# VH-VL binders against Zinc finger CCCH domain-containing protein 19 (NERD), part 21

Target 1, 84 residues: Zinc finger CCCH domain-containing protein 19 (NERD), of Arabidopsis thaliana (Mouse-ear cress) (q9siv5r801to884)
Amino acid sequence: SDETMEWASKELLDLVVHMRRGDRSFLPMLEVQTLLLAYIKRYNLRDPRRKSQVICDSRLQNLFGKSHVGHFEMLNLLDSHFLK
Below, E stands for the ipSAE of ESMFold2; O stands for the ipSAE of OpenDDE; V2 stands for 0.75 times the mean of E and O plus 0.25 times the DockQ between their complexes.

## First folded at step 13 (VH-VL; framework fv_bermekimab)

Design y3 (from r2 with heavy chain H35N; at its last look DockQ between E and O 0.89; V2 from the best seeds 0.00; counts 0 for: pae E 2.4 > 2)
Fold by OpenDDE, look of step 13:
Structure y3 (fold): chain C 84 residues (1-84), chain A 118 residues (1-118), chain B 107 residues (1-107)
Amino acid sequence: as target 1 above (84 residues)
Amino acid sequence: QVQLVESGGGVVQPGRSLRLSCTASGFTFSDYDVNWVRQAPGKGLEWVAAISYDGSDKYYAESVKGRFTISRDNSKNILFLQMDSLRLEDTAVYYCARDEWADAFDIWGQGTLVTFSS
Amino acid sequence: DIQMTQSPSSVSASVGDRVTITCRASQSIYSWLAWYQQKPGKAPKLLIYDASSLQSGVPSRFSGSGSGSDFTLTISSLQPEDFATYYCQQTNTFPYTFGGGTKVEHK
């Protein structure tokens, strides 16, 4: 089953597991994006000065490899974390 | 003082091209993602395209993919929508709208009308 | 794509009435939901963002509630200037999508 397979990078799964209270089961891209946005909102990581960017915490820095990331940019970067 | 102003709308023939512009003022344009939204006469709102603050990323509605191109010139505070291969169903008022990090479109232009000649 | 189902499509009401408009997303969008007001010949105006946050300058008679997939816009006491068309929008996922709109008209 796809739900029991390693479907994402360690960095993305860390985010998913955090938001889903340990659930590592497969999520499609759109739902992963939703979780990411929810994470950003939950921890108030939006840059108050640059309204298109996020200030990455340690988890997001591991995911995106940078301290700041654009909204559209991070959505596009998620694709590379899906294992095919 | 914060505002967006669209221009470039008009009457066109099917298959032709048109370029819309949206000029921003009163805020740091380059800090915001921006969008085009259109509304056919008597119809609802339809998202058309979005472009990131630095122009590096773009998204399009399926209905306009391959025909429309969104771009921006941050040095001039202008957003563009290049519309190629125009169709009758593209008839609409086209709005540019500022995106405050996906919360909502908080600033809208007055819109510019695109229609077709018989 | 995320579909936004807005209801009702129209509502007849009188000044002073409580008006409720609902919006349902085809999947969870958490709180990435905005409400707009539009009057004829005018651009949409933002009323509510983040599902329940009142935009600056918007009267307190407007309120938003809900999370996940079901959302509601409420006008506690309809005023003459509130007769207009209202739209919900999800900004959770591209392509961004709007509800079909709700026209609030005079009874």
Scores: ipSAE 0.828, ipTM 0.943, lowest interface PAE 0.6, mean pLDDT 95
Fold by ESMFold2, look of step 13:
Parts: structure tokens; sequence; C-alpha cells
Structure y3 (fold): chain C 84 residues (1-84), chain A 118 residues (1-118), chain B 107 residues (1-107)
């Protein structure tokens, strides 16, 4: 289904679909964390001054609700995006 | 000079507590996530715990969960490891290490030894 | 819960030898892998981060390669100061696990 959100929030599925070329199949937390970290490296989103921070682009700002997020903080925030 | 210096190690009895400290100098401590890593004599490296730059997020190895507490005081540039209910298996040199976006631990202290009598 | 399997556990080598150490992750960690050198009584020293990026001040005879789950550290021509123990570490997810270590010792 195009409009249906099943296992994750709309914001998390947007990231997953982007990184997996449209595939929205379920991924466990560890695989989602891996995709998120790959996304951050691919788009060079790490703050060069604050060595624990990510500078959110529009997708990550939608996902986390912040313009900056701590590395550890974002991993914690992912949990709320899994829908059970 | 960028450095980390551990202290507070010593000889203790099983079941007792010990608090380790790690003092940072030469860099902005509050910009970095920091970690504790330990190494038993003659053995490899074991990650123990991590704390975020502002202290709000903490992670622990399964072997120490519920017994160890990581904390930091950014106003004094100090990282702590409170170790309760110590076991013989906790015998190790304990290192603190600076972390850059989880790429790697680029700065390590020289370690502090925790060991047990008999 | 990513396990890091490092091999071999030890290598006997001579100055000038090419030394290769391998590290395998139990699942994909992309390039979130670091290599460290440790000498007795000293703290570990970072050699390689991001699987293949050389840390500042580390000699170019050290190189890292691999991605996903299989990684190697190569010393192209062993020097006397390279006799040490080497560790890989993944930082993809907590816990940040290390490999078991590889001791490179005098032949």
Amino acid sequence: as target 1 above (84 residues)
Amino acid sequence: QVQLVESGGGVVQPGRSLRLSCTASGFTFSDYDVNWVRQAPGKGLEWVAAISYDGSDKYYAESVKGRFTISRDNSKNILFLQMDSLRLEDTAVYYCARDEWADAFDIWGQGTLVTFSS
Amino acid sequence: DIQMTQSPSSVSASVGDRVTITCRASQSIYSWLAWYQQKPGKAPKLLIYDASSLQSGVPSRFSGSGSGSDFTLTISSLQPEDFATYYCQQTNTFPYTFGGGTKVEHK
C-alpha cells in the first residue's frame, strides 16, 4: 500500500524507502541504525565543530524534530518510530 | 596538549565499590562523547560504557549493566565510572577514550588498574 | 550484539614481511571499523578509522580495506616498531565490540 504505514512512522519509512530504492519491507532496529549511519556519512551531516553532533537535513529534521541531534540521542529517538 | 588521565584504581575486595575518574585537558570536553574500555591482564580490549557529550544518554556492556554507572561533570572536565558489586572478573586496566561521531577512539588515557586482594 | 572475529590470534614475522590481519563482523557494519595498535604497558593507538582512512601521523605502510562484514589491516613492510598487538573495533552500534586481537611477534 502506497498510503499505509505498517511497521514504522511516516518519517522513518521515508528514510528507509530512500536508502532502499523504494523497498519499505520491515527492518529490525539494528538494520535501521545501520541505514541511518550510512545516510549521515553519504550526505556528510556530521558537525565539524561539535564532534558528537549531527546537523540535520530536511529529512532528519522531520524524523527527529531538531536542527541538531546528538549521535547517541538520535539512536534513542529511533525507538519511538517503530510502530507496534 | 590534548590528554586524558585516569585515576582511582586500586586493590579492592569482591563485592565492594570503587569510583574511577578521567580528567580531560587541552580540548573542549563537552563537544565529545566519551567511553570506558577495559583490558584484563594478558587479555584483549573490552568496551564497557559510553556517555553522550551532555551526559543525557548512557550505554553499557551487558557484563556491567546494573553494577556500573557512567557519568560526567562538564564544568570540571571529568568523566566518572562508579563500579558497584565488583567481581573478580572486573580485574583490568580501565581506559577512558574520546570518541568522534563513533568513527574511532582517537585519544586514550594511560589507564588505571583495578585488581583484587587474593 | 555484533560479534567481531579477528584472525589470526598471532603471527610470527620478520622485518620486511607483509602482514595481513583479518576481522569479520557478524552482520554488516558498512565502514564503521577502526584498527588500533597496542604495545605492552601502553594505551591503544588509533591507526585506521572508517575502515580505510589513515589516522594523522600513522606511516603509510599501514592500510585498511574492506566493507560490509570483512575487513583487513595490512602492513606492507614490517618495521621493528610494528611488533605489537592489533585490534579491530566496530562502532556501528552498541556495544562497540572489539576483535580478540592479533599479536605480531618476532620470528
Scores: ipSAE 0.472, ipTM 0.864, lowest interface PAE 2.4, mean pLDDT 91
ESMFold2 (binder alone), look of step 13: mean pLDDT 94; pTM 0.958

Design y4 (from t1 with light chain S28G; at its last look DockQ between E and O 0.87; V2 from the best seeds 0.83)
Fold by OpenDDE, look of step 13:
Structure y4 (fold): chain C 84 residues (1-84), chain A 118 residues (1-118), chain B 107 residues (1-107)
Amino acid sequence: as target 1 above (84 residues)
Amino acid sequence: QVQLVESGGGVVQPGRSLRLSCTASGFTFSDYDVHWVRQAPGKGLEWVAAISYDGRDKYYAESVKGRFTISRDNSKNILFLQMDSLRLEDTAVYYCARDEWADAFDIWGQGTLVTFSS
Amino acid sequence: DIQMTQSPSSVSASVGDRVTITCRASQGIYSWLAWYQQKPGKAPKLLIYDASSLQSGVPSRFSGSGSGSDFTLTISSLQPEDFATYYCQQTNTFPYTFGGGTKVEHK
């Protein structure tokens, strides 16, 4: 059993749980970033015109608080969702 | 017609500074994240730095952190690399490249050589 | 950092040969993997993106496969213009990193 305290915001955990089929166990930042990129690719959320940005779906809007987010920007925003 | 063109390379002394430029044409420069990649003579490719489309976010390789500064002027379609405190190990051809949202660098410049005098 | 281990470092081949180059990432990168071709004195040229997508204008004899940590570039029938150095690159995590390269040269 890998029982851990909450390590991230509910918005980030929602993404993690979705991608990991219910697994809420801790992930380091680099793996969270990997999951985020995989999510974006899986649901084809990259802006086809603005090649540096993502068109946020409902889940990403809850995470980033905006309808569009830059690639680098969203990576930086992830840090604020880790509980320290 | 899509093109990146580097300039500013040359021969420098260790400890000196140099600023490279990369001019974009044929596409909407401000829509793309862009990168610098370098290649030492006879060696492989090394990622150097990246800057977001709006210039707000930057990433650097550990080997150049604190010495190199990446920037851009979207009004002029130019990418810059300010290289301070240059070292012999910085000898390389420096390429600018366009980022297709983490898929790959689909457009590269021809490169500009930075080398050192004894 | 994510290390990209590319192999072999060099391969001797003849026109018509099947050439296979592999790239292993130190951790999972899903399909954020690109392949480039570089000829002496020239900038790298994108061949494959998203691990298996052929870049526009690239001959169909080039193909990419793999996901997660292990990736392969294949040239089904080597042509004279294919003698060059090839690089893989991960774009999953900063700092972006390249493989060490594979030089395809004449046998």
Scores: ipSAE 0.846, ipTM 0.946, lowest interface PAE 0.5, mean pLDDT 95
Fold by ESMFold2, look of step 14:
Structure y4 (fold): chain C 84 residues (1-84), chain A 118 residues (1-118), chain B 107 residues (1-107)
Amino acid sequence: as target 1 above (84 residues)
Amino acid sequence: QVQLVESGGGVVQPGRSLRLSCTASGFTFSDYDVHWVRQAPGKGLEWVAAISYDGRDKYYAESVKGRFTISRDNSKNILFLQMDSLRLEDTAVYYCARDEWADAFDIWGQGTLVTFSS
Amino acid sequence: DIQMTQSPSSVSASVGDRVTITCRASQGIYSWLAWYQQKPGKAPKLLIYDASSLQSGVPSRFSGSGSGSDFTLTISSLQPEDFATYYCQQTNTFPYTFGGGTKVEHK
């Protein structure tokens, strides 16, 4: 088996496929960040009280392993989801 | 009242250091990401640096990376900018700003002036 | 880095005029766009966030529109207190770049 079969983790690809209507094509990190932010705004996942936090839905909880994640923190966590 | 107040500006010599402070009041400082923005005399706004609500994640403009250090002390409601190896192009009014979950900077301080002479 | 190209660089206008200012991002930023007003010697003041949402306390003569890469700030009927410099800012991707500014001044 080839660990480079996909360019991203299953969790990240699930987000990408959802937002891109099935398109699994490679996206560079900055485009993934843009798409993640669009996802968060689309589903109203920003914490209305803590103005630096995301309240993770099930998809983001699978991706980040947390029920809450910081805005800046989540951008740093994406790197580990890109595969060689 | 919700407020940010900068201090620590002054006249700077080549290669010297300066530390700016920004004191927050009237809101829960540790709920917000915060930023530094600067404006050179007669010029536009330039984003400089950001720090997460808990102080763990930091981002810098390329022009200041390696020379400036952003930090915060949530117990005292203070944001800092340590500026090392100062250059002529660092001459500006420096503002601190509150991040409203990246929609915008909704609260700004009055600014503190850093001037440079060679 | 995302470049924010703002136009015009200045506009001469009279009280009562409709003023439009445009801002173009070099990459798509969805609606992560804010507009600020700045008067000489003062800090910027937030007018519009999320491309089109009016900040609390800002008069309804200010409006924002656009998404993706092209954005517009409109002042429907210019008032004496509206003579100022206006900046757009993207908050999609670090660095959170500003446009070059538009000075709105007395005709």
Scores: ipSAE 0.798, ipTM 0.921, lowest interface PAE 0.7, mean pLDDT 93
ESMFold2, look of step 13: ipSAE 0.797; ipTM 0.920
ESMFold2 (binder alone), look of step 13: mean pLDDT 95; pTM 0.962
ESMFold2 (binder alone), look of step 14: mean pLDDT 95; pTM 0.962
OpenDDE, look of step 14: ipSAE 0.845; ipTM 0.946

Design y5 (from x2 with light chain Q27R; at its last look DockQ between E and O 0.89; V2 from the best seeds 0.79)
Fold by OpenDDE, look of step 13:
Structure y5 (fold): chain C 84 residues (1-84), chain A 118 residues (1-118), chain B 107 residues (1-107)
Amino acid sequence: as target 1 above (84 residues)
Amino acid sequence: QVQLVESGGGVVQPGRSLRLSCTASGFTFSDYDVHWVRQAPGKGLEWVAAISYDGSDKYYAESVKGRFTISRDNSKNILFLQMDSLRLEDTAVYYCARDEWADAFDIWGQGTLVTFSS
Amino acid sequence: DIQMTQSPSSVSASVGDRVTITCRASRGIYSWLAWYQQKPGKAPKLLIYDASSLQSGVPSRFSGSGSGSDFTLTISSLQPEDFATYYCQQTNTFPYTFGGGTKVEHK
């Protein structure tokens, strides 16, 4: 059984719930990263001109606080959304 | 016209240092994350390190953490790999590669060989 | 880390043969899977990205399939220039990892 407590920020849980069809149970960091990449691919958010960056939609803007974010940058930013 | 060219490989003694370079041309270098990948003689490919487009984020394989440092100079279109405390198991052809945003490495250099003297 | 198990390690084939190479990831990686071809003394060459997208300039006899954890590279009709070593790679999670490689050699 997975933890159902608030293990992440509202912004990150919004992404997780969206990708997991309502399932908000705990996910480790690497699984969250996988979901994030899948989300970006699903909605085609990669910047076609700047091949290292993502054009953030409203959900990702809430998550990362910016309109554009680097691939490596966003992976690192996820850490701050995990609640300890 | 798009290409990467490695240099700096050679014969070294264990424990010594070596710095590899990779020069990019034909594309906007600063728009891409880039990687080092190595291949020991007769062996498979091994990811070594990655650096973000602006140099702010870096990742390393466990086998080289604490010994290798990846860096870049976007003003000169150059990627570097500083290799310290070299070991015999570091023997390999070292490739630099361009990252198409996690899809794949679509551009590779020709590689530069690092070997050791007895 | 995500382990990439590639099989077979080698395959003997003839021109015209259908060749299939498999790659299994220890975790789900969606479609973040690439295939490369490498010939002796040369750098790897990208064949397939996003599990099934053919890289520009690559012959249509090459195809990729799969998602999640199981992936396949297929050469529908092997040509003389296709004798080489092939590698899969996951780009889902750092550290990036490659399969062990598959050498396609003459029967």
Scores: ipSAE 0.844, ipTM 0.946, lowest interface PAE 0.5, mean pLDDT 95
Fold by ESMFold2, look of step 13:
Order: C-alpha cells, then sequence, then structure tokens
Structure y5 (fold): chain C 84 residues (1-84), chain A 118 residues (1-118), chain B 107 residues (1-107)
C-alpha cells in the first residue's frame, strides 16, 4: 500500500534510488531518461552487435519485462512506470 | 563500403508533397536506428526525425510533426521520409544518418536538396 | 528541449594556431555529446563521440573534453584542411539538438 503513494513503480524507484544514493524524490520523465541512459553506460549494457539495443541486467529486466529492449523502445516503456 | 545515399529531393511548390529515400549498403541496416537531419542554406544542422531499427518507434521534431512521416523497409535497406504540406521553412538539404546507439551519427549520406519555386 | 549553445560563432585563425570551441547544454547530458566537422557542400563528418572519444581516422590533433553541461573541442595545431564549420550535438534526449556551429576560417 505504500507503493500506491509513490510517484513511480517499485521497479523504477529501485533504479532511481540506486543511481541517486538513496534519494527517492520525484524526477520528471526527462531526468529519468537521462538517469537510465547513464545507468546503461555505467554498466556497459549496450549490445555490441545490435547497435540499437540494450542487454538488460536483472534490474532492467524487472523494469522492462524483457532480456533485450530497443533504445527507442525503452523510452516508450518508461511512461507506464510513472504513477500519477 | 559503408554507405548511405539519399534521393527524391527537388523543386516543389508550398503545400505539395515529396518522398525522400535513403538507401543503405555495406552494413546490416536492421541493426541500427536511423535519422533524418536537415540544413537550410547557410544555416546550421537541425534534427528532423528518427525511426527505430525495426520501424516500431518514431520520433519527430515539433516543426514537422503531423506533416512528415518517417518509415523504413528493412528488406530493401531503405529509409523514407514522406513530407506532406510542405512549407517554405522546409527548404533544406536533407541528410540521412546512422545512429550508433546514440553515441553519434557516424555515417551520413551526401544529402538531397528540397527547394521551392517562386 | 535541450538547447546547445556553441561559442564562438566564428574564429579567424592561422595554420598552427590552437583553436578552442565550446558547447554548453541547457541541462546535464553526462557524456552524450558528439562533435562534427562540415566543409561547404559536404555532409558532416564525425570527429568525437562520447564527449572525448576520437572517431577512427580522425587526427589526434583533435580532442574533446567535458562532461555534464560544458564541453570543449580543441584543435592543437590547426592545419589547412581544418578550416570548416564545427557542430556539437547532444544525444541524451530527443530532439537530438545541435549547437549553432562555429566557423573556423583563414585569417
Amino acid sequence: as target 1 above (84 residues)
Amino acid sequence: QVQLVESGGGVVQPGRSLRLSCTASGFTFSDYDVHWVRQAPGKGLEWVAAISYDGSDKYYAESVKGRFTISRDNSKNILFLQMDSLRLEDTAVYYCARDEWADAFDIWGQGTLVTFSS
Amino acid sequence: DIQMTQSPSSVSASVGDRVTITCRASRGIYSWLAWYQQKPGKAPKLLIYDASSLQSGVPSRFSGSGSGSDFTLTISSLQPEDFATYYCQQTNTFPYTFGGGTKVEHK
């Protein structure tokens, strides 16, 4: 029930809290996209062959529900994780 | 070896349509997201549109949204830009560009010119 | 939209000069920044990606630096073939905006 008061899904908050050293305060979509891209680069998750795709680690697999996602696809998938 | 070649530019009247093509060769086209970028004469570069590797996700600059449609045919290695309701402000050289996972546009075509008759 | 402010808009320089071009993003873009060179009548050519990584075939006199919102392209010793217009581009967020360009021209 605590989750229903948060601005984002548990899966998105897990990524945000991880990248922001525990800070769970609201981030708008643009800043979340920026953080996600920083996460992907930090953990070297870009597919070296398919130059349009991410190889999801466990955190991104929980977030997106797939083992691979397209770069543009993941941006569209983020919207459903904002809980207004 | 790795190449992008645009075609379909020309002289047109306002309100008319044009369809630009960009043919890819020398690489696996379906592995890459691709873009259109334009440059008005004597002006800077302006990003126009993007399409994902499989064609399922598309993005547009606000100035062209609703008038331009990006598409691709991966079986023929072709990127398209359908330009409807053309305006004088759309006068530019149009480039197609290959996106290397958003690091940069590493391959560009030579461009195709779209202009208007008076 | 992320605005990319490039300065100066033009530079008059001589062969052998050190040329520095700056690019400022209106918000943080980490290292999602590319630099391009464009000569008249030609397509842009990629020089630098990921803010500081040199593209294959680009001479080492070109270097990029910066992260976050402030970025610099440096030409350590200008050569005759380096007279051109230079653009930065952010690739953090759509639209993938370009800077206004910097024309490097012969004195």
Scores: ipSAE 0.665, ipTM 0.899, lowest interface PAE 1.2, mean pLDDT 92
ESMFold2 (binder alone), look of step 13: mean pLDDT 95; pTM 0.963

## First folded at step 14 (VH-VL; framework fv_bermekimab)

Design z1 (from y4 with heavy chain Y53W; at its last look DockQ between E and O 0.90; V2 from the best seeds 0.83)
Fold by OpenDDE, look of step 14:
Structure z1 (fold): chain C 84 residues (1-84), chain A 118 residues (1-118), chain B 107 residues (1-107)
Amino acid sequence: as target 1 above (84 residues)
Amino acid sequence: QVQLVESGGGVVQPGRSLRLSCTASGFTFSDYDVHWVRQAPGKGLEWVAAISWDGRDKYYAESVKGRFTISRDNSKNILFLQMDSLRLEDTAVYYCARDEWADAFDIWGQGTLVTFSS
Amino acid sequence: DIQMTQSPSSVSASVGDRVTITCRASQGIYSWLAWYQQKPGKAPKLLIYDASSLQSGVPSRFSGSGSGSDFTLTISSLQPEDFATYYCQQTNTFPYTFGGGTKVEHK
């Protein structure tokens, strides 16, 4: 179905599939953002010192291309991972 | 000793401009995203704008988009809100607040009042 | 935008009462929900973050629960200093949005 087609980059889909236990069906941007925030909280990736930053694990490094990413920055970067 | 202090509020005429300031102390200002929140007299809280730690990313409430500009000077530990084309409905106490990485606003200033005259 | 529906708008209570305030988000926000207390002429004060985490220095009689869309703030035994207005806030999605507030008044 259209819902299971390739709708995002492999890096973003990796995150989505991980959080959704294999479900790679389409998610709108707001739900992807929610999922990302949940991921960060689940694995405690917020920088305890730099309160605007996330310490990227391997999955997030693949997604954002950096070891650290800002909260607002990563939200904006997600848009580039949606296939249009 | 962690503190935010707003200033710049006052009485203005509709259509005029006003710039609010928020001075941070007691913490590393540049480590935090910060926000403006306002409260009309006798009303609830309304989020107004946000700016990332480095000033690169900004978000605005629809009610102020195109009229207000949020900015910051990390070298001086100051947050700004440039308010242009002010309207009567902008009447409010304006608070600046520190963002504890999406958990909540854990530090607030005392607020600065913006009101209007004819 | 995510709408936060807070209820009740006001509640009359006495010292010692259990007070419950609810907040419903129009969309799922995981646990990105905060509760604030505000007294007249003062700035809001953070009470609860991450839906259920008690902010440092806040009395244990305050508690938060919920996840997804439905959230609750509970004051187990209302104290004289607790008469105030309370607000919920979602920090999941911009624009951030607050509930309409709940005023806890003397009965």
Scores: ipSAE 0.848, ipTM 0.946, lowest interface PAE 0.5, mean pLDDT 95
Fold by ESMFold2, look of step 14:
Structure z1 (fold): chain C 84 residues (1-84), chain A 118 residues (1-118), chain B 107 residues (1-107)
Amino acid sequence: as target 1 above (84 residues)
Amino acid sequence: QVQLVESGGGVVQPGRSLRLSCTASGFTFSDYDVHWVRQAPGKGLEWVAAISWDGRDKYYAESVKGRFTISRDNSKNILFLQMDSLRLEDTAVYYCARDEWADAFDIWGQGTLVTFSS
Amino acid sequence: DIQMTQSPSSVSASVGDRVTITCRASQGIYSWLAWYQQKPGKAPKLLIYDASSLQSGVPSRFSGSGSGSDFTLTISSLQPEDFATYYCQQTNTFPYTFGGGTKVEHK
């Protein structure tokens, strides 16, 4: 009934709101994954040596709880940030 | 020389199992996510499975989920594909490929053929 | 799954022709698109990544363009070694789907 309100953790909503200029509307998992990858490319967060890793900025550290996270790992971690 | 080399393909019976290997050399294997891609004779490319650099995260195409298992041994620089409950539809050349952080598959093996006797 | 629609399925062309191949994604994938060349009996070879970036060692007659959902591979002047099958691939979301391929053949 109110699935677009608090549909995600505070940390995930922070990313979504940032990338969507304040829009907090519900996004399905695959669109969130697309935004996350766009964020990583936009801020140049891919590790230039370890071609499987993200070097987290402060926003991604809040989201994933790590200073480094694997590309595939972060996709699995994202599920727990969807509420319900 | 950066390369990937597949092995373990051959002729099998339906319902049997087969293990494919992919040996990496010339680069730090554990820095990369890696994939299996297959191509049925005369057909296009089909993504099959992926495994993270440390082996912890795995993804599969729906057509193979529950039947195939991807794994890796970083100490030996080997990627594996365990193929159980093989079907005629699994007939293909199987390639391993290196993932350049989602930009592309920049290094491919030459492939190993899996077919069935009739 | 993201469907990749590649066209045309084949092209008959002569050496020196400009060849254009298109690829359309069923949803936006930003620039997470690669192009590959495959010759008979060989593994695919990377040509273009990130939609428009030329892989090192690939001749400059190959170029990629597009973003979002519509992408193009162009060969500015076809050479004899360019007769091959070409595939696009999206790398935005698993499964990393390929287009159906475009066979570029001798006219």
Scores: ipSAE 0.773, ipTM 0.915, lowest interface PAE 0.8, mean pLDDT 93
ESMFold2 (binder alone), look of step 14: mean pLDDT 95; pTM 0.962

Design z2 (from y4 with heavy chain D54E; at its last look DockQ between E and O 0.84; V2 from the best seeds 0.81)
Fold by ESMFold2, look of step 14:
Structure z2 (fold): chain C 84 residues (1-84), chain A 118 residues (1-118), chain B 107 residues (1-107)
Amino acid sequence: as target 1 above (84 residues)
Amino acid sequence: QVQLVESGGGVVQPGRSLRLSCTASGFTFSDYDVHWVRQAPGKGLEWVAAISYEGRDKYYAESVKGRFTISRDNSKNILFLQMDSLRLEDTAVYYCARDEWADAFDIWGQGTLVTFSS
Amino acid sequence: DIQMTQSPSSVSASVGDRVTITCRASQGIYSWLAWYQQKPGKAPKLLIYDASSLQSGVPSRFSGSGSGSDFTLTISSLQPEDFATYYCQQTNTFPYTFGGGTKVEHK
C-alpha cells in the first residue's frame, strides 16, 4: 500500500493497526491518545519508580525515537505523526 | 512525611495578580507530574493546570488559559501558579496534587483560599 | 473535553445502608477513572484508582466497578465516617475532568 497517502506516519499506523486488529481508518487525536494510553497499560510500559515516564518497547521507540519518554511529552510528540 | 503545602492565597481585587506556591516534602518531587485543582465555595472540583516532572510540558483548563501560568523549581521542591487578570469566578480553594502516572491524584495539599473583597 | 456525569447529586442514607454512586463519561476512557472522598474543609482523599483498585488504607467496604464509560462506587455498609461528598475523575485526557459530586448525608 502507499503509506504517503495515509492519514498518519507508518509508525503511528503500526500502533493503530495493532490495537484495532488491522483497522487503519482515520482516528482523531483524542482517540489516538486514548489508544496509546491503553497500549501503555496493556503492555505495562509505565516506569514503576519514576511516576511520570514510559519505558518504550520497540514499537514506541520507533514512534518517539527514544528509549524513555515522559507522559506529557509523548502526548505532544503525537502531533507530528498526523499527516492530514 | 509525604506532604504538599500550599501558600499565597488571600483577599484580592479583580484584575490583580497572585502567585500561589506548593512546597513538596518526603518524596522525590522531580519524579512526578503535578497539578492545580480548585474548588469554589460550595461547589465541585475543577482541574486547573498541569506541569510535567521536568517542567517543560504544561496544560491548562480553557477557563484560565492565557491568564494563569504553571511552573516548578525542582531544586527547591516548589510548584507555582501565577494568576493574572483575576476574576470573581476565580474565587476558590486552590489545591496542588501529585499525579501517580495518571492513575489518580494520590497526595493533595490542604489548600489555599483566594477570595475577593466586596 | 470529556464530560463526567455523576449521579445522584445527593443521597440521604442511614448507617448500614448500601450506597451506590454512578459516573458516566462522554466517551470511552477505559479504566482511567478515580474516586475521591471529601469532608467539609478538607482536601479530597483518594479511594479508588484504575476504576476498581482500592487505595492503601481505604476500608474494603468501598469498591469500584465499570470500564469504558460507565462506572460505580459502592459503599457496602455505610459507616458514620462515610458521610461526605464523593467525586469521580477521569485521567484519560486533559483536562482531567471531575464529576459534579454526590453528597452522602444523614437521613
Scores: ipSAE 0.768, ipTM 0.917, lowest interface PAE 0.7, mean pLDDT 93
Fold by OpenDDE, look of step 14:
Structure z2 (fold): chain C 84 residues (1-84), chain A 118 residues (1-118), chain B 107 residues (1-107)
Amino acid sequence: as target 1 above (84 residues)
Amino acid sequence: QVQLVESGGGVVQPGRSLRLSCTASGFTFSDYDVHWVRQAPGKGLEWVAAISYEGRDKYYAESVKGRFTISRDNSKNILFLQMDSLRLEDTAVYYCARDEWADAFDIWGQGTLVTFSS
Amino acid sequence: DIQMTQSPSSVSASVGDRVTITCRASQGIYSWLAWYQQKPGKAPKLLIYDASSLQSGVPSRFSGSGSGSDFTLTISSLQPEDFATYYCQQTNTFPYTFGGGTKVEHK
């Protein structure tokens, strides 16, 4: 179905599939943001020294291309991973 | 000793501009995202704007978008809210708040009041 | 935008009472929910973050629960200093939004 087509980059889909136990169906931006925040919380990736940043694990490094990323920054970067 | 202190509030005429300031002390200001929240007299809390720790990314409530500008000077530990084209409905106590990404605003200023005259 | 529906808008209670306040989000926000206390002429004070984590320095009689869309703030035994207005807030999605508030008043 249309909702299972490639709607995002492989990096973002990797995150989505991981969090949704294999479900790669389409998600709106707001739900993707929510999922990302949940991921960060689940794996405790917030930087205790840089209070507005996260320490990227391998999955997030693939997604954002850096070892550290700001909260607002990563939310804005998600847009580039949606296929148009 | 962690503290935020707002200033710049006062009485203005509709359509005029006003700039609020929020001075941070007792913590590394540049490490934190910060927000403005307002409260009309006798009303609830309304989120107004947010700015990332480095000042690059900004978010606004629809009610102030295009009229208000949030900015910061990390070298001086100051947060700003430039309010243009002010309206009567902007009447409120304006608070600045620290976002530690602890799922909440853990530090608030005392607020500064913005009101209007004819 | 995510709407936060807070209830009740007001509650009359006595010292020692158990007080419960609820907030419902218009969509799932996981645990990105905070509770604040505000007294007249003062700034809000953080009570609970991450839906159920007690902020440092806050009395243990305050507790938060819930996940997804439904959240609850509980004061197990109301104290004289607890008469105030309480607000929930979602920090999941911009624009951040607050509940309408609940005023806890003397019975």
Scores: ipSAE 0.829, ipTM 0.944, lowest interface PAE 0.5, mean pLDDT 95
ESMFold2 (binder alone), look of step 14: mean pLDDT 95; pTM 0.962

